# Designs tried in a protein design chat: VH-VL binders against Protein AF-9 homolog (yaf9). Part 39

Target 1, 217 residues: Protein AF-9 homolog (yaf9), of Schizosaccharomyces pombe (q10319)
Amino acid sequence: MAPNTRVSKCQISRPILVGNDAKPLTKEEKEKAPTDHTHTWRIFVEGVDGEDISKWVRKVVFKLHDTYNNPTRTIESPPFEVIETGWGEFDIMVRIFFAPEAHEKALTFYHHLKLHPYGPRMEEMKASGGLVESVQYEEIVFNEPFEYTYKLLSQNPIGDGHGLAVESEPDHPFSQQLEQDEADKLDFAIQEVKKTIEMYKQQVQSLQGQKSSTPVE
Key: E = the ipSAE of ESMFold2; O = the ipSAE of OpenDDE; V2 = 0.75 times the mean of E and O plus 0.25 times the DockQ between their complexes.

## First folded at step 14 (VH-VL; framework fv_retifanlimab)

Design r2 (from j6 with heavy chain T30D; at its last look DockQ between E and O 0.39; V2 from the best seeds 0.65)
Fold by ESMFold2, look of step 14:
Structure r2 (fold): chain C 217 residues (1-217), chain A 123 residues (1-123), chain B 111 residues (1-111)
Amino acid sequence: as target 1 above (217 residues)
Amino acid sequence: QVQLVQSGAEVKKPGASVKVSCKASGYTFDSYYMNWVRQAPGQGLEWIGVINPSRGSTWLDQKFKDRVTITVDKSTSTAYMELSSLRSEDTAVYYCARGEYTITVGSDYFDYWGQGTLVTVSS
Amino acid sequence: EIVLTQSPATLSLSPGERATLSCRASQSVEYNDYSYMNWFQQKPGQPPKLLIHDASNRATGVPSRFSGSGSGTDFTLTISSLEPEDFAVYFCQQYSDWPYTFGGGTKVEIK
C-alpha cells in the first residue's frame, strides 16, 4: 500500500527529450507509401544520456491528427515513439503517464510536427537533403512527491549528473525517515559533482592532447 | 490570489476579427497552460484551445484551427485569443482558464477562470 | 469527441435538502485508478468555479457539503444540505481526451 504522505520541501528533476525527426521518402519508399505522402517521421519521448525512463514512465500516449487510423497511440514500453508517413505538419498531444504507485497525474506536452526545413537554419536544412529535427529538452519537476515516488526516483538517479534539488528549513518537522532522506539527497548531490569533475578532467586531458597534436586541415 | 482579468465586451460585424486579452496575476505565468473556452447564450461550454506560455506551443480544436490564433506576452503575463472571419454563431462569452502544469508534477489541481468577455456578432 | 450527458436538466429543491447530480461520459475518462472528470458551479454573470477535480477531490476552499463520486463513465456530484448560495448551474468537464468537453449543465433552483 503506498503512503499518502508527500515529502515536504523537496523537488526532484528528470530530463527528457520530446520531439520529432523526419526525412523525405526515397523514390523506393514513395512507391510503397500512400500516394500523397511525402515524408517519414518519428515522434518520441526519450531519456537524456542513456537514461532508461521506463523505470518511472508507465506509458506515453501520442494523439495524432484525426486523419490517421487509430490516432490515439499508446506506447507502454520503450522506445516510446510512433513512426509514420505523411505530408502535413500538425500538432501532436503527448501525455506521459507515471508508475501507478506514484499516484501522480499525467503530464502533457504539445508538439508541432516538423517535416520541412524551418527557422534561422532553413537553408542549411534544405542543403542537407531535408533531414529535419525538432526536439525540446524538458526538465520534469516532481514537486513534493509522495514518499513512494520519492523513493522510486531516488533509487534511480540520473546517470550523468544533476537532477536533485534539496531545500530545508530549521523548523521543518523531521522524522527518522525524513532525516535519512535529506542525507541521501546530499550524498547524491556530492556524487554527481564528483562525476562532473571527473568528466571535465578527462575532457581537459583530451583537449590538451588535441592541441599538442593538432592535425593539418 | 490568482486572478485572470479579461478585456471588455466587443460588438463586431460578420467577417471582422476580435482579439481578447487575459492578464494573469498571483502565480508564475509560464508554469501553467492557459486555455480558452466559450459559452454561447443559454448554451454549454466549448473548449477552443490551449497554449504553453513558456514555449508558445499551442493546440487548437479542429473546428477553430484556421480562424483562431492564441498567443502570449510573457513580459506582461497576458494571453490573447484572436478569432477571425466572425459569424453570428460566434456570439458568446469567451473565457480564459488556467490549466495543468506545463512541466511540474505535484498536488496542485486548481483551475481559475477569467471573468469572461462577451463578443456579439451582429449585422 | 467525448460527450458528457448531465441529468436532470433542472433540479428544484428547498434549502437544507440533498441534491444529487449525474454526469455520464460517452466513453471512459479513467486511467488506472484516476478519473479525469471535474465539476464546476456557475452563477448568472459569473465564470465557472471549480468544485471537484478528478471525480472526488474538493478544490481548495470548497465547503465539505460538496462531494463527488464515480468512475469510468458514471459520475455524481452531491450537495448534502443546500445553502441559499448553492442555487446555480453545475457542469461536469472531462480532460481525458482532446478536445476537452463539458456537460450541458444541471440547474439547481429553489422550489
Scores: ipSAE 0.696, ipTM 0.845, lowest interface PAE 1.3, mean pLDDT 83
Fold by OpenDDE, look of step 14:
Structure r2 (fold): chain C 217 residues (1-217), chain A 123 residues (1-123), chain B 111 residues (1-111)
Amino acid sequence: as target 1 above (217 residues)
Amino acid sequence: QVQLVQSGAEVKKPGASVKVSCKASGYTFDSYYMNWVRQAPGQGLEWIGVINPSRGSTWLDQKFKDRVTITVDKSTSTAYMELSSLRSEDTAVYYCARGEYTITVGSDYFDYWGQGTLVTVSS
Amino acid sequence: EIVLTQSPATLSLSPGERATLSCRASQSVEYNDYSYMNWFQQKPGQPPKLLIHDASNRATGVPSRFSGSGSGTDFTLTISSLEPEDFAVYFCQQYSDWPYTFGGGTKVEIK
């Protein structure tokens, strides 16, 4: 087989979803889960609009928290996902390995596992049953890919290749609006943390002030 | 030309916090991961964690999860590493190092480094 | 974590001599025919400098006298003919598994 040559001065991109969903355990599920676990969650890598990414993705490796048995999970066939139970949020490393024929290095993503409703609509989410979805849209870029990859990825264009639609559509839930919403959630979380920090600082100052006012009899 | 310029040396007491900055230039800041690595005097290199500047997503070594916060300011192309509850063992030169592409396949790892920031923790 | 063992700890050589540095990983750092191993050079008071990436690829601007080889768990950095500026500490580093880890280093010093 003629050595695969790179297609010079060409780039090709493919969209991918990296994210998680989570929900509280039911009473029945809690009986089967470890004592401290409160949620079931799923971390996943998926194609956009139902694309079968297994044509160009060989495997996905998920690095979970060290408290899990076998925290490194290798998924070699779709669905590229891990389902677990837990109680805490943590960061997951996601490494995507491409088909051997692609002759490309793995790509790494980092995802913070979300178990609890968050952002400005947190209360609404809680009221709706506590289902949490945290998903990021990524466009994987192959720079001067081998001919195999170029041909494969050119044959099945998803959409017009121009990225996320501005608004979500019933058939296309991922949009720039969705990304903005996620960004807003993160910003909200950051602001809440800042408020909390400020609150504690004030408490510390108050306590220090009280200590200084106590006359050393 | 790609450059990473770090903040100056710090002297801290045990229990204090330190925040080291790393200003990036010469490339698209949000297109590459940013790593933090430290090196104690006369010792080897220890990887601390990484951040995606575009997404703000981070991952830290378990050893540092409770004490380290990595952040970025995209407007100034600056990454930050904050280490709290400082101990004498935290005395080291801290480096920022550019990682792989965030979305482009096939990039090099740790190809550019900051000049390092010495953090000394002493009573 | 993956432990990287470098040998020897110190290598004393003269200019013009060949240097061979070893790095052994506690487990394989290879995936899909890529070895996730880097080599760095570090001089006193300076940050590490990338020399070799992916076990055998020279980084940009690195002289041809530097070469990397190996696969799986065993890797070698070779300096074909030592120049005066090559006397430094050399580190291997893996990025196959998390956390990323570095070897203990080999000091190449003047005999």
Scores: ipSAE 0.772, ipTM 0.881, lowest interface PAE 0.6, mean pLDDT 89
ESMFold2 (binder alone), look of step 14: mean pLDDT 90; pTM 0.923

Design r3 (from j6 with heavy chain S54N; at its last look DockQ between E and O 0.47; V2 from the best seeds 0.67)
Fold by OpenDDE, look of step 14:
Structure r3 (fold): chain C 217 residues (1-217), chain A 123 residues (1-123), chain B 111 residues (1-111)
Amino acid sequence: as target 1 above (217 residues)
Amino acid sequence: QVQLVQSGAEVKKPGASVKVSCKASGYTFTSYYMNWVRQAPGQGLEWIGVINPNRGSTWLDQKFKDRVTITVDKSTSTAYMELSSLRSEDTAVYYCARGEYTITVGSDYFDYWGQGTLVTVSS
Amino acid sequence: EIVLTQSPATLSLSPGERATLSCRASQSVEYNDYSYMNWFQQKPGQPPKLLIHDASNRATGVPSRFSGSGSGTDFTLTISSLEPEDFAVYFCQQYSDWPYTFGGGTKVEIK
């Protein structure tokens, strides 16, 4: 077989989705789940628009929280996902390993597992008891890929082959608008945390002030 | 030229918090992961965690999850590491180090380092 | 976690001599013919400097006298002829599994 040659001065990119969904456990599910678990969640790596990424992805490794049995989960065939139950949110490391023929190093992503509604519509989402979804659109860029990878990834262009649409379409829900919405949700969450911290700081100060005003009889 | 410039040395008491900064220049700040590593005096290197400056996503070693917060300011191309509830064992030089490219396959790891920030925790 | 054991702890040599440093991993750090192993040089009061990435690739600006070899669990850093500026501590580091871990280091000192 002719030695795999890199395509010089060429870049090729492929979109993927990295994210999770989550929902509260039903009463029946709670009976089967470990004590204190409240949600079922799924972490996944998927192609965009139903693309079968298994043609160029060999396996995906998910590093879960250490409290899980076998926190390192290796998925070697589609769907590239892990389904678990839990009660808390935590960070997951996601490493994508490419097909041996690609002769490429793995790529790493980090995803914060979302179990609870978040963002400005948090209350509305809570009321609906609905599915929580937290998904990131990512572009994987191969710089000077081998001919195998170049040929493989050039054959099935997704959309215009580049970037996110500005707005979501019925058949293409992922867009720049969606990304911005996620960013806004995160920003909102951060602000809420900051407010909470400030509140507690004030409470502590108030308590300390009261303690100092109590005359040591 | 790629440069990572960290904040100056800190002296803290046990129980206090410290926030170390790392200002990046010479490259697209949001395109590379930023790692934090520490080294106790005369000891080896210990990886603390990482952040995607573009997404704000982080992952911390389990040892630090309850005490460390990593953040970024995109407008100033600065990464921050805050360590709370300081202990004497936290006395170390803390480094920021540029990680892999966030979306490009095959990039280098830990190719640029800050000069380090000494954090001393003493009673 | 993957434990990296470096040997020897201290290597005493003269300028012009060959230095051979070993790093052994508790688990394989290889996939798709890539070894997720780096070598760093560190001098007193300075941050680590990347020397070798992916077990055998010299980082930009690194002299040719530095070379890395190995696969799986066993890795070697070789300095073909020691220069005065090469006397330092050398660390191996793996990024195959989390958490990322470093070896204990080998001090190369002047005899």
Scores: ipSAE 0.706, ipTM 0.850, lowest interface PAE 0.7, mean pLDDT 89
Fold by ESMFold2, look of step 14:
Structure r3 (fold): chain C 217 residues (1-217), chain A 123 residues (1-123), chain B 111 residues (1-111)
Amino acid sequence: as target 1 above (217 residues)
Amino acid sequence: QVQLVQSGAEVKKPGASVKVSCKASGYTFTSYYMNWVRQAPGQGLEWIGVINPNRGSTWLDQKFKDRVTITVDKSTSTAYMELSSLRSEDTAVYYCARGEYTITVGSDYFDYWGQGTLVTVSS
Amino acid sequence: EIVLTQSPATLSLSPGERATLSCRASQSVEYNDYSYMNWFQQKPGQPPKLLIHDASNRATGVPSRFSGSGSGTDFTLTISSLEPEDFAVYFCQQYSDWPYTFGGGTKVEIK
């Protein structure tokens, strides 16, 4: 097996979702939670359109506020998530670790945990009983990856497209293919974001139904 | 090529606020985290926090207890750090420093620093 | 919070001598053969300047007399033959865990 070398003038991208959802505790849940807690919430890293990101993500570390027991949470298999209760909004550090064979440093995101309705969709969230979503679409870019990562990601495309790009040069024979690939990636990403937002909304609706399926009257 | 140019020195009284700016040029502002670090006279370096210039998301060292706010203006490629309720202990040189990539997997580190902004809190 | 302990606090040497600076972390800063440890040089009135990133990689434009080594918790900066411009304070810095922290510094001064 040949030594691992970087693929020059090559970028491979992969979409992920990083974010949280939250809802107020029900009366029954509040009786089982610490007395100051008001919400249940879930911080996560997940693929788009059912993609199994564990093929290239080895683990995710979530660092919570110091008031939580074992605030550094290491998740080594999907789903890459932490479910907790709490009362306050704080910044969560999210670090994504890759396979050792990729020979890459971890990638870090900072996410402000949202528990309360906010932003342009505030009235929708209030109307849904305080169901809150704060989710960011991120396009992770592997810049000049080692051959191991190049092969791994090229063999596992997302949807109908590949997240592959090679640097354009004037009149380079590959440059027109790159332009089409970039256009295809954008179209695909837009549709994946739309699908994933709808999937996420359905998950929140299911969680609400799961938690409030028994009438409290 | 890459430059981080900070606002000039400030002299403040205890209880006031200061807002330090850091204008970036020569690179894609949103591709790297922006860090803030301070150094009191004759002392070591103290990390204050970090911002994702694209998302505006931050992490702030808790020892500043809501006295610090870090923001960006993407249209001018400028980061800001505001420190309120100033005390004499806040007298320091404040640096901005370009840090890790925000979304790119590759080499990252504190590789460019601003020239520093002296903030003096006296009497 | 990861505490970085640098030793010695002061290193008094002459030009041409070898300088060996130590940095010890209170917990490992390593993952997958990457050590999240940097070394900076700082002269009076100047910002820190990156010398070594990720334990052993010289930053662009840094002379080859500077080298870094170590892994896990123990790290070393070596200046093989001191030049007059090398008399400065040197800091290690970790970015493995939050908050990111710096060592207290080693002042390399003329004997």
Scores: ipSAE 0.778, ipTM 0.881, lowest interface PAE 0.9, mean pLDDT 84
ESMFold2 (binder alone), look of step 14: mean pLDDT 90; pTM 0.921

Design r4 (from k6 with heavy chain Q62R; at its last look DockQ between E and O 0.36; V2 from the best seeds 0.60)
Fold by ESMFold2, look of step 14:
Structure r4 (fold): chain C 217 residues (1-217), chain A 123 residues (1-123), chain B 111 residues (1-111)
Amino acid sequence: as target 1 above (217 residues)
Amino acid sequence: QVQLVQSGAEVKKPGASVKVSCKASGYTFTSYYMNWVRQAPGQGLEWIGVINPSRGSTWLDRKFKDRVTITVDKSTSTAYMELSSLRSEDTAVYYCARGEYVITVGSDYFDYWGQGTLVTVSS
Amino acid sequence: EIVLTQSPATLSLSPGERATLSCRASQSVEYNDYSYMNWFQQKPGQPPKLLIHDASNRATGVPSRFSGSGSGTDFTLTISSLEPEDFAVYFCQQYSDWPYTFGGGTKVEIK
């Protein structure tokens, strides 16, 4: 198969998670942070169900608010994330650069950083000590990918047929099927978010348990 | 056929606000980023910002000092740009422009534009 | 912010002549083999129209007399033989970094 040949009339998709986590700084963390910073946060791009997306993602660039030092952050290997502290919510550009073998242009997402409890789960976030997660499930689409990329993605399907190649119309590469499946995608993203929240809760509980030890004079 | 139809020209006083609409047809509205660009009379083009119509997420050029708000109404396939605290320097033609596919790799950029909305700010 | 400098500001030419328009970026707009630089044509009273995407690729329906070239920071739009409908203003635009920016334009006019 020639590396310069695209697979005609084909769309193949791959799910990713784009989003952020945040939690309030502890007293000890606040002493090491700038005086008015209130939270630590993490912006990320991840695969679904443990998939290592570095097989087809070369790097991710996160453009932060211009008040951060070197606000353009380039992450060239997993985990594709940036960890910072701050006090304000702002929009972050997330640009995904594909592996050279894919021969594709970068793809861009815009994410609004969330630090404070919000939305339908606001009361749960408050009850957990202000642990916040804002994550979008995205099905990125390779329209008529090169044969190399088609083989790579087709040989590594995710779950119950998600991400499999589908026939497409050349005039409408963004299929109506992807829009019609939006509700199921949201539910899947919520399940992944719940897993992350449980990990943070366990981490917080472990740190709180260690702080209960009695000092020796 | 893809069309972006904008609201009509407006004349405003300094300090007022303006809200320009851009109704999309002939394509799936939520599949493409929507951009806003302006052009002062006889001048070049200036990018204002972008919205993901599916998610509502935005990115705005900070030179507008948080005076701009970009929104969408998915039920009517319409994007909106509101500029507040208007000054005479804001006199321009405001364009909406369809950008990249949100989730599809390999699309053209800024391939369809609205007809433009002249906003005149004068006292 | 990436500044795009177009030169010349004005080209006064006749139909049939070759037009050469330059756009220089204040920093590279290239990653790998992709240049994040577009060219637009704007006629009086009309919105811009995409001509060239990614430095060298003609948009659908654009005549072959239009060609784009360049990489890194230096880009050129060439119109091999001007037609009457080609007298317009031409803008370059980068989407390598935020905010996205446009050049000041080159006006191609009849002389």
Scores: ipSAE 0.634, ipTM 0.825, lowest interface PAE 1.8, mean pLDDT 83
Fold by OpenDDE, look of step 14:
Structure r4 (fold): chain C 217 residues (1-217), chain A 123 residues (1-123), chain B 111 residues (1-111)
Amino acid sequence: as target 1 above (217 residues)
Amino acid sequence: QVQLVQSGAEVKKPGASVKVSCKASGYTFTSYYMNWVRQAPGQGLEWIGVINPSRGSTWLDRKFKDRVTITVDKSTSTAYMELSSLRSEDTAVYYCARGEYVITVGSDYFDYWGQGTLVTVSS
Amino acid sequence: EIVLTQSPATLSLSPGERATLSCRASQSVEYNDYSYMNWFQQKPGQPPKLLIHDASNRATGVPSRFSGSGSGTDFTLTISSLEPEDFAVYFCQQYSDWPYTFGGGTKVEIK
């Protein structure tokens, strides 16, 4: 087989989705789940618009929270996902290993597992008991890939092959608008946390002030 | 030229918090992961965590999950590491180090380092 | 976690001599023909400097006298002929599994 040659001065990109969904456990599910677990969640790596990424992805490794049995989960065939139950949010490391023929190093992503509604509509979402979804759109860039990878990834262009659409379409829900919405949700959450921290700081100060004003009889 | 410039040395008491900054220049700040590593005096290197500056997503070593917060300011191309509830064992030089490309396959790891920030925790 | 053991702890040599440093991993750090192993040089009061990435690739600006070899669990850094500026501490580091870990270091000192 002719030595795999890199395609010089060429870049090729492929979109992927990294994210999770989560929902509260049903009563029946709670009976089967470990004590204190409240949610079922799924972490996944997927192609965009139903693309079968197994042609160029060999395996995906998920590093879960250490409290899980076997926190390192290796998925070697689609769907590239892990389904678990839990009660808390935590960070997941996601490493994508490419097909041997690609001769490329693995790529790493980090995802914060979301179990609870978040953002400006979180109260509405809580009331609906609905599915929580936290998904990020990523484009993997291969710089000077081998001919195999170049040929493989060039044959199935997804959409215009370049970037996210500005707005979501019925057949293409992922867009720049969606990304912005997600960013806004996160920003909102951060602001809420900051407010909470400030509130507690004020409470602590108030308590300390009261303690100092109590005359040591 | 790629440069990482960290904030100056800190002296803290046990129980206090410290926030170390790392200003990046010479490259697209949001295109690379940023790592934090520390080294106690005369000891080896310990990886603390990493942040995606573009998305703000982080992962921390389990040893630090309850005490460390890593953040970025994209407008100033600056990464921050905050360590709370300081202990004497936290006395170390803290480094920021540029990681791999966020989305580009095949990039180098830990190719540029800050000059380090000494954090001393003493009673 | 993957534990990296470096040997020897101290290597005393003269300028012009060959230095051979070993790093052994508790688990394989290889996948798809890539070894996720780096070598760093560190001098007193300075941050680590990347020397070798992916077990055998010299980082930009690194002299040719530095070379890395090995696969799986056993890795070697070789300095073919020591220069005065090469007397320092050398660390191996793996990024195959989380958390990323460093070896204990080998001090190369002047005899």
Scores: ipSAE 0.732, ipTM 0.861, lowest interface PAE 0.8, mean pLDDT 89
ESMFold2 (binder alone), look of step 14: mean pLDDT 91; pTM 0.919

